VH-VL binders against o27280. Designs and how they scored, part 373

Target 1, 266 residues: o27280
Amino acid sequence: MDSMNVPEVLEIKRIVEESESVKTFIFSWDFRREVRPGQFVMVWDFRDEKPMSVSLIDPVRSEIGISIRRVGEFTDRVHGLSEGDLLGIRGPYGRGFELMGRDILLVGGGIGMAPLAALADEATARGMRVDALVAARTADELLFLDRLEAAGVNISTCTDDGSCGFKGFAHERLLTLEENHDMAAVCGPEPMMFQVMRILDERDVPAQLSLERYMKCAVGICGQCCLDDTGFRVCAEGPVFWSQELSRVREFGRYRRDPAGRRVPW
Below, E stands for the ipSAE of ESMFold2; O stands for the ipSAE of OpenDDE; V2 stands for 0.75 times the mean of E and O plus 0.25 times the DockQ between their complexes.

## First folded at step 16 (VH-VL)

Design He7 (framework fv_bamlanivimab; at its last look DockQ between E and O 0.77; V2 from the best seeds 0.00; counts 0 for: pae E 2.1 > 2)
Fold by ESMFold2, look of step 16:
Structure He7 (fold): chain C 266 residues (1-266), chain A 119 residues (1-119), chain B 107 residues (1-107)
Amino acid sequence: as target 1 above (266 residues)
Amino acid sequence: QVQLVQSGAEVKKPGSSVKVSCKASGGTFRSYGISWVRQAPGQGLEWMGRIIPRFGRANYAQKFQGRVTITADKSTSTAYMELSSLRSEDTAVYYCARDDQYEGHFDPWGQGTAVTVSS
Amino acid sequence: DIQMTQSPSSLSASVGDRVTITCRASQSISSYLSWYQQKPGKAPKLLIYSASSLQSGVPSRFSGSGSGTDFTLTITSLQPEDFATYYCQQSDDTPRTFGQGTKVEIK
């Protein structure tokens, strides 16, 4: 009966093609289960279950969207589904982003732009000024540009190969951007987030960063999402952390863990 | 600001085919779709199908399934609609329009291509 | 297919009048509803999307309302350039479907 612990089987209402490797899956959603930008859901394809960030939150239409990058067997199977097909969804889980002030900076790498797109929609709806630094390896992998532009977001782009916008890493582009934001929200590859966090801390900009770790239970019981030095559980105390909280974490930005718990270089 | 420019008017015989082009200017095909909508003389608007040009995926209204083919050429920023086995009731103005994947509205529209099917 | 029924099919009005046009869907389409204006020999022009959102560059005398199955386009203080045919369109499901049109004529 407790929908937080058992997947609810939902019909895929619509599929939006965001890039060659990313699709957004839209579902009807009962907003008595409130959803905040930065929270995640567990997606079950009846064989395996993976955490996915919510990228669209539309209480007026009673819809949510979940953006999924094709990276392996689970996501390949999900990308093969059609409108009308079923998926199990548990959640939402975790601590979402908190909005403050009038001017927000979003810094997103790859699929990390998904929760930031949801946050951008909320921020613009509140009348905030939103700047977004959207990063990817190539131009073809930049996500949500059309959607962000339509929402009135001021977009800067960077690509590793220079095919669109600034050539280089997000933190390098950040050094050349305006420094007068009230807060920042960051999500993407952990090495990128670490470098971005250092710059924002030097500028005294309050920053929230969204982490990903291997997850199984999503409610904090199994311990699979714990951070080494603090005991923080990404699924319960996060996935969104303030930069001050993360400054105490040794593993952040330095290595990751595989499903067996072994340290693996980024 | 994207503009859609269509090919010129055509007169066709029953049983033949017509292929209408729709070229985007002021931008390239990204994640947006291109829909085709027709309007017979004095009649309303009828959706025929759409393509998402970047990915080459098309879908069609059931009425036209098997008779219509929608394609796109990313290198020329051009979408095409081909309607085969033409009948006199296919006489219409054929429009292309940019199709938003999230909302599903059409903006902008091409200027239209008049196709007359007569023996 | 979702049927879209407009009412009335035509109406006569004077400059300065308030005009309302209704559109009914055969099933709920949430707010996936758009309104278009079309003048003779021209392509349709988007006025309203998402049932009530005004397209950029469209005069504020146009407004849309409704959700579910029943929708209304309102023109306050009709102007000479507003004499045209108006169409609603649903985008909740495939195929996309239009209402039959409402012709607004000078009285």
Scores: ipSAE 0.602, ipTM 0.814, lowest interface PAE 2.1, mean pLDDT 88
Fold by OpenDDE, look of step 16:
Structure He7 (fold): chain C 266 residues (1-266), chain A 119 residues (1-119), chain B 107 residues (1-107)
Amino acid sequence: as target 1 above (266 residues)
Amino acid sequence: QVQLVQSGAEVKKPGSSVKVSCKASGGTFRSYGISWVRQAPGQGLEWMGRIIPRFGRANYAQKFQGRVTITADKSTSTAYMELSSLRSEDTAVYYCARDDQYEGHFDPWGQGTAVTVSS
Amino acid sequence: DIQMTQSPSSLSASVGDRVTITCRASQSISSYLSWYQQKPGKAPKLLIYSASSLQSGVPSRFSGSGSGTDFTLTITSLQPEDFATYYCQQSDDTPRTFGQGTKVEIK
């Protein structure tokens, strides 16, 4: 088996508190193993393993950051860790984002901003103009605003409760924004992504969207993350998809499959 | 552009407590922290602790644990540093500074608060 | 704790001189190193962060370099307003620690 499939035990170098429920864990990384925004890693706490997006890629410091939202038993344990503690990391896996053009729009919701933050860093480093629509339920759940601002990103915020920025959903805010982007990258709740994709398609803006599905193996073998009709494996053909690809996925924006393989509506 | 404005100079007796405030103007703390750094006369800089106002949790240097309390009020964009059981050695200028979690640098800084402990 | 040792503790220089200040960490800090300038009666001012990134508004005659344990602040051509005390600071570990300072005085 390829060495990339064996978890490497790494020390947590730093922990950044992004929000009440989100922490970024920073690790030393050997960049002989290339990692791209949009790719994910499998995080192993020596009891369980979960896929997590890479939110920081720093070749200068030889570090990566993994942002984890506290949502269950596994993430509860991970959030209880301290700097100096150990985690197992294997990967990276999946298809990441591709940058094109000069102007890019990022649309992110909640923890979906994690891969987009990494993409923003790359895009700005390349001299691209980056606009970001950052959405969350409340102001306190908005992620990476300071990082994005420091990178020179033009930020527009959106909150469900109106506590910050536009009151409403990301797709509603998007309707009020300019249409002069060469491409868009989208990540967040699937209902959000579905609506955003429709708007971008109408505007003829090429869009890439990062999907989230239950993943077990991360290597395209177990089939737990297979999308209906197409047979796309989110861990192998994704998690980043072009809008044209997702247009062929019947379940997109409608339902997902749980660990038992049952359809669960969004 | 964020600016930090601290409370005025303090003169205290040994054994008493001092509470210094640091108010952010021109913006909010967001995800930044506020670190407190002191400087005794003619001496270098010493980090005391940090709070992330958004979350209300603080970390302290071991030297000051049990004697320093750092708090923040998000509604007024103000951080506080309280130092108890004051000693003559605590005579210093106390600075607050915005603390970047990723980079770890401090910017901007408050103007400083002189605290004199004398009998 | 990570100890930061600056060298020299003080130096005398003239306007136009090249000035070099070094900072050594007791252990590797992976470029989590910042440099500050402090003038008498004033708060420290950030010059360099992440070992080599120039803070906005800081003159280009200031530069930082280094990684691991050894870092350097360089002033290519000292100006009258540059006479001050300089501090390095690590943010790799808690507690955050500073060098003891380097006073740059006029010769």
Scores: ipSAE 0.726, ipTM 0.880, lowest interface PAE 0.9, mean pLDDT 94
ESMFold2 (binder alone), look of step 16: mean pLDDT 92; pTM 0.942

Design He8 (framework fv_bamlanivimab; at its last look DockQ between E and O 0.88; V2 from the best seeds 0.76)
Fold by ESMFold2, look of step 16:
Structure He8 (fold): chain C 266 residues (1-266), chain A 119 residues (1-119), chain B 107 residues (1-107)
Amino acid sequence: as target 1 above (266 residues)
Amino acid sequence: QVQLVQSGAEVKKPGSSVKVSCKASGGTFRSYGISWVRQAPGQGLEWMGRIIPRFGRANYAQKFQGRVTITADKSTSTAYMELSSLRSEDTAVYYCARDDQYEGHFDPWGQGTAVTVSS
Amino acid sequence: DIQMTQSPSSLSASVGDRVTITCRASQSISTYLSWYQQKPGKAPKLLIYAASSLQSGVPSRFSGSGSGTDFTLTITSLQPEDFATYYCQQSDDTPRTFGQGTKVEIK
């Protein structure tokens, strides 16, 4: 446990450009620290530390990839780095996705596709049939399409502006898709996940959803990642929750919390 | 199926420049890179550099820095390689190839553009 | 730069033979290795990527193995269309580098 709480300084081996705002940073990784899709790491740029999604898990090459969207000062600094530059990484943390059955549906919005891309790789390696609904505001923001296609994933797309695929929201596209999956994995903007969860619950599809909350310690001690209604800590009991666990949470899909713990509407 | 179609053969004088085009047919570049690889007569393959056309980022082999410029036009799905200050040693077939960002293998390849530099 | 050394530089073989070509990297490249076939006047064609993954449409008589520094391309039953030059290529580091080639000729 003590090694998991201290950042290890790692060299950026490779940078993959995913979109105008998203890059994947690939590192050598010692898999004695096991990593599962849906777990997260804390990335330290020697000034600040933020939770980030693991999007590539490759034990054969001893590599992980961490996908980071440029959204502020910290991520702007990280996006300015080059191959060979250093970052601190601690983790992994949290509960990842669990695979079941033979047919899986992935529903991802924006950067939420990152942990689902890692899950897709594991699912296809197990011989599962993988369908992915990839959502974004515009075509330019759809993530991992080429990678998912190369992995043999069956892709459906939707964009808010209709620039690629179905014009509309992910849950609207979902209503037009087949209802015969053994499970679903969902990650993206919380309002999207709430609507998607309701449809999947109505269809009796077991679903796991990955939540984002503000994190400081990442090990469940500081309380910054807690959910109001249950006492769940996103960094310890999540970030991946079953849909039945989330049905008990009042705040899910309705508001979020800022770093000071104040409720902010979605 | 994506195909890479290159511009035709060129004969150039020493000291001049050449600009070779590489157009995606049957698709677009999407998020892939385009690498340039040359092969002198009877010789092996030599990587020159690449661009990620969607994002405009180019990277060059040290040997060619300062003489090669790789660019792309997203609207026409075309990449370009320009080699300046040509020498007789630059006589080669110049290939473009689609470059996977994760794996780094080349598939597909363009048909090649023969460039002859003669005095 | 990572040097890639192929062996042999050339070989003669008969239809039906088992052919083995090796490639050695000057440092570990994990499984970032690809194999290409090139016929005279033609562009190279990808056969194997990630050291052992067979490209779609490539006959199953081709196989690749190895990791780290030592890699092998095997053709289990050589066919007339397999007489060509074969190249390995590493993609672990920049610049991308190729082996010098192995010419497979008719005995």
Scores: ipSAE 0.743, ipTM 0.883, lowest interface PAE 1.4, mean pLDDT 89
Fold by OpenDDE, look of step 16:
Structure He8 (fold): chain C 266 residues (1-266), chain A 119 residues (1-119), chain B 107 residues (1-107)
Amino acid sequence: as target 1 above (266 residues)
Amino acid sequence: QVQLVQSGAEVKKPGSSVKVSCKASGGTFRSYGISWVRQAPGQGLEWMGRIIPRFGRANYAQKFQGRVTITADKSTSTAYMELSSLRSEDTAVYYCARDDQYEGHFDPWGQGTAVTVSS
Amino acid sequence: DIQMTQSPSSLSASVGDRVTITCRASQSISTYLSWYQQKPGKAPKLLIYAASSLQSGVPSRFSGSGSGTDFTLTITSLQPEDFATYYCQQSDDTPRTFGQGTKVEIK
C-alpha cells in the first residue's frame, strides 16, 4: 500500500480558535507530498477517523492547517486536545480546486469556508482579485474574515439572522452582487450550493463546488460516498466538482446517504 | 482601522489589586485576541497573557498564573487585565495589543498604562 | 519557554549607516518572528512579521530575514527617526517571549 494511505502521527503545533465551534489545527507538513486547496485528509484520533478539509497551506513554514467543526463524539474528542498532542493524518485525497482567470468569486457557508480560505491564499498569491461571500447562521459563526481581509480579499457577509451583513441566504446576497467573475468556487451546505450553482450557471460563470458525503475509506473502494446515477465517488472524483458534472448528479441539493446507505433529505 | 485606548495611570499599595482597561475603537475584535505585555522601567517587554474576546477564554504566562485575570466585554469592545497581590516589582507600563492568532504578532498597541506600586 | 537573545544589546551608528541586529531563538521557531521599534515613552511599533514581511506603512529601508533559530533585522540606511530600541518576538510557542532589546544610539 502507498505510504500516503498510512496515517502519519503528527504533533499539533498550534490551535487557532476560529469560532465557538471551529478550531484550526496546525501541523508540520512535508511538502514533498503536495496538497491543494479543496483536497481533504483523514484525521485519526486513534479511535475513529474522519475526513477533514485543509484550510491552510503554507509551504514557506512547511505547515498545513485543518479546520474542524465540533459536531459529534469524534470532533468533541479532537476539540479537547491541546497543542503538543498527537493525531494521525493520512492523505491528501480527492480533487482540489483549479484556479483560472483573473477574478474569482468564493461563496462559502459555515465550515465550507475552510477549503475556500486556503484557495483564497493561493489566488491572492497569484495576483488574482478575490471576492468572497461569507455566509453563516449568525455573526459569531462567520469564519476566516480576518484572514481573508489580511490577504486582500473583498468580503461580503451574509447571516441568516441579519446579525452581520446581508440578512438572508448566500444565494439571495449573490443576486445583488456583480457578475464579472472569471470563475467561482463554492463550499457549504448543499442546499446553499445548489441555489448558488443555479445562479452562477445563469450568469455563465464557471463554477466549482465542493461536496460533502459520508466517507469511510477515502480511496474510492468502499463506495459509501458514491453519488447516484453517475457513480461519482466524492473521495476520488471529488470532492470538488465542476457545475457541469453536478448537473448530472440527481441527488445533488436534494438528498444524501447516511452511513447505513439510506437516503436522507437535506 | 482599529485603535486601542487604555485606562489612565494607577498608583497602588503593595498587596492591593489593579484593573486596567483596553477599549477597541474603529472596529471589533472579531477573531483577534488581546494580549497584555508589561515593561518595567528601563527593562524589556514581558508577555503576561491573552484573551480572545469572542470566546472569553484567556491564557496566562506561568509567572502570573493565579495572580492575573484577563477578561473582555464584547458589548463594549473592552478587554481588562487585573493583577492582584501587587508588589514593587509590578511597577511597570502595561500595554494591551491586538493579537493575531495565526501570526502571533501584536498590532496595534494601546498607549500603555503606568502602574506604580509603592508603600 | 523559548528564550530570545538579541545581539548586540546596544550599538552606536550614524545617519546613513547600515545597521544589523540579530536575534537567536533557543529552539527552532520556523518564521514566527516579529520585530518591533520602541521610542522612549511610546508603545512598541510593529515593523516586521513572519520574519520577513514588512508591515504596512513601514519604510522599505527596514527588512527582516532568517528562519529556524537565527534572524536578522536590517536597516539599509539609518535615518534620524530610527534611533530607538528594537525587540524581536517569537510567536511559535506560549508564552510569547521577546528579546532583551537592542538600543540604537546616535554616534
Scores: ipSAE 0.711, ipTM 0.875, lowest interface PAE 0.9, mean pLDDT 94
ESMFold2 (binder alone), look of step 16: mean pLDDT 92; pTM 0.946

Design He9 (framework fv_bamlanivimab; at its last look DockQ between E and O 0.84; V2 from the best seeds 0.77)
Fold by ESMFold2, look of step 16:
Structure He9 (fold): chain C 266 residues (1-266), chain A 119 residues (1-119), chain B 107 residues (1-107)
Amino acid sequence: as target 1 above (266 residues)
Amino acid sequence: QVQLVQSGAEVKKPGSSVKVSCKASGGTFRSYGISWVRQAPGQGLEWMGRIIPRFGRANYAQKFQGRVTITADKSTSTAYMELSSLRSEDTAVYYCARDDQYEGHFDPWGQGTAVTVSS
Amino acid sequence: DIQMTQSPSSLSASVGDRVTITCRASQSISNYLSWYQQKPGKAPKLLIYAASSLQSGVPSRFSGSGSGTDFTLTITSLQPEDFATYYCQQSDDTPRTFGQGTKVEIK
């Protein structure tokens, strides 16, 4: 174990309200521990510990931001915290996104926009042209729109109910978008990512996709985050995978596993 | 494109209260905050507090805690600042300004509302 | 509270001059520093944010620099419309605080 595997207790410096169900918690961070878009941290509330995506990476200000959606007991407790309160942070862990070329497409569903927002910041800072397809069930669940707009990102939206932008699924909107990107980065519900990956593969657009699985150790020793066909550990070899790596994985987009290892349909 | 349009000037007596409105024109507040900043005659700028209208969360400078209430009505895209127990040193121009949650800078600003407190 | 101190409090300058205004924070604020221009009877206008980022629509003769506690606003070739009062503002902590202002007057 090294310093990246030792929990550090940090104060919440600032809380940003992203939606009714999502908040971004900002912490001071020592960037001797490098952080890349697409990596994650383990957040510890002194009772339980869960993986969360890094959504803001700011070495100039020595800050990181962690976006957390309220979905259960742990996240309810964290959402009840205030600036100045403490959380334990381990990490970062996993493989992040790699940027290439001059034109990038981001496709994000729900909280999956969190790591893509961090990537958008890096891409725009490099002078890349960034297009983002931001998807959610409803308009109120679209994340980071104001932040992405301020960064100069070209935004397309879609909502399942049509309350904002294109009515329908992200992959349906993608079929109507310009096809000329040097790469794509995708994160969101696995069924969405599977459909988006197939379209991007047909278009010969290099794509990286970020997966989420149940994690316990975050360093690859427990096996809880393994993919069926490859033995890839999402916390070690991922969470970001190239589309060609995922094309060999039959569980991707077909089913998920609960903490007991049982197959559960999407 | 969004403009902030404030209510008109007011003259008040000491001990009373004032409520200033700030309406978004050409759009909504979206996820931005609205801060209130005042400027006494010939003086600098003083931050009073902020609300994030979409979520209803308000914070206040300690100097104004207990005297200021900042609220918002999403249906009309309007924020309000109410200052109570007025005294002559509260004579100022009161501005609202759109507040970036990440950066904390103010852009755009409302045109300002002059409030004069005199007996 | 973080105190913001501007220097000078006023200055006189001619069209075409290079003008430098400084702002000092009582503690490090990283680059959470913005500059505003205010003309008489008008609301402040954002010029610079994040210490050095030029706001859209602001002329390139305006620039900002600094980090930590010491910051500068520079106008490289003063124009007639630049005679105004300038304020710095920190957004690192609550309450947000402003410098006392620097009035730039016609010499």
Scores: ipSAE 0.750, ipTM 0.887, lowest interface PAE 1.3, mean pLDDT 89
Fold by OpenDDE, look of step 16:
Structure He9 (fold): chain C 266 residues (1-266), chain A 119 residues (1-119), chain B 107 residues (1-107)
Amino acid sequence: as target 1 above (266 residues)
Amino acid sequence: QVQLVQSGAEVKKPGSSVKVSCKASGGTFRSYGISWVRQAPGQGLEWMGRIIPRFGRANYAQKFQGRVTITADKSTSTAYMELSSLRSEDTAVYYCARDDQYEGHFDPWGQGTAVTVSS
Amino acid sequence: DIQMTQSPSSLSASVGDRVTITCRASQSISNYLSWYQQKPGKAPKLLIYAASSLQSGVPSRFSGSGSGTDFTLTITSLQPEDFATYYCQQSDDTPRTFGQGTKVEIK
């Protein structure tokens, strides 16, 4: 087994509170092991292991950040940790985003903004113009706004309850925005991504979307994250897919499989 | 552009408490924190603690733990620093400053609040 | 706690001079280092963050360098308005700590 598949025990250097339910954990990272926005790591708390997106990539400081949303027992334990505590990290895994053109649109919902925040940093560093549509259920759940603004990103917000920005869903807000982007990167709830993809396709905007599925091995062996019809493994061929690839995935935007392998509607 | 405006000067007796306010204008705190830093006459800067108003949780320097309380009211965009059991050594100018969680630098700063503790 | 030591504690200089202030951390803080300028009776003003990033609105004669434990603030050509006290501050660990300050006085 490749050394990259062995969890490295790392100390939590800093914790950034992004929202009531989201924290970013910062670690020292050896960048001889390259990591790209859109890739994920497996986080091990010495009891369980879960895939998490990388939300910060800082080669200058030799640090990465992993943003974790509190949603269950594992993440409850992780959120209880303090700076100086230890976690196991293995990876990175999967296919990350590819940047192209001069103007990029980021569309993110909830924790889906995590990989997009990292992508925004790279894009702005390259001198690209970055527009970000940031969506959440409520204003307090909007992520990374200050960070994105500091990076020079043009931000548009939307919330389900209208507490900030456009009242409505991301795809509804998108319909009111300009169409002059060279590419788009999308990450969030799958129903959102599905609608956004359709709009972008109609506008002939190349789009990459990051999928979330139940992952066990992260190395393309167990098949738990396989997508119907195509056989795509989200951990290996993804999690970032081009819209053309997802157009071949029947289950996209419709259903997913639970840990038992049963179809569960979105 | 965010500005921080602090409450006025205070004169206190030893053993009493002081509560200084810091109001943000021109915007909201969002995910930024508010740090409190004091400066005794002719001395350097000393970090006391930080709150992230959006979440209401505060962290303190060990030196002030148990004696300082930092709070915030999101509805009024105001942070507060209360220091109890005041001593003559607590005579200082107290500053609030916006605290970037990622970078950790302070900008902008409030104008400062002079607190004098004398018998 | 991380101790920050500035050098010198004070210096005298003339307008047009090149001024260099150093700050040393008791342990590595990567580039989590900021520089502030403070004038009498005023709040500190951010000059440099992330060791070398110039804050918006700050004159280009100010620059910062360094990484790890040793950092430097440089004023290429001192101006009359630059006579003040300067502080370094680490943001790598809690509690946040400052250098003791460097007073730049008129020669």
Scores: ipSAE 0.744, ipTM 0.892, lowest interface PAE 0.9, mean pLDDT 94
ESMFold2 (binder alone), look of step 16: mean pLDDT 92; pTM 0.946

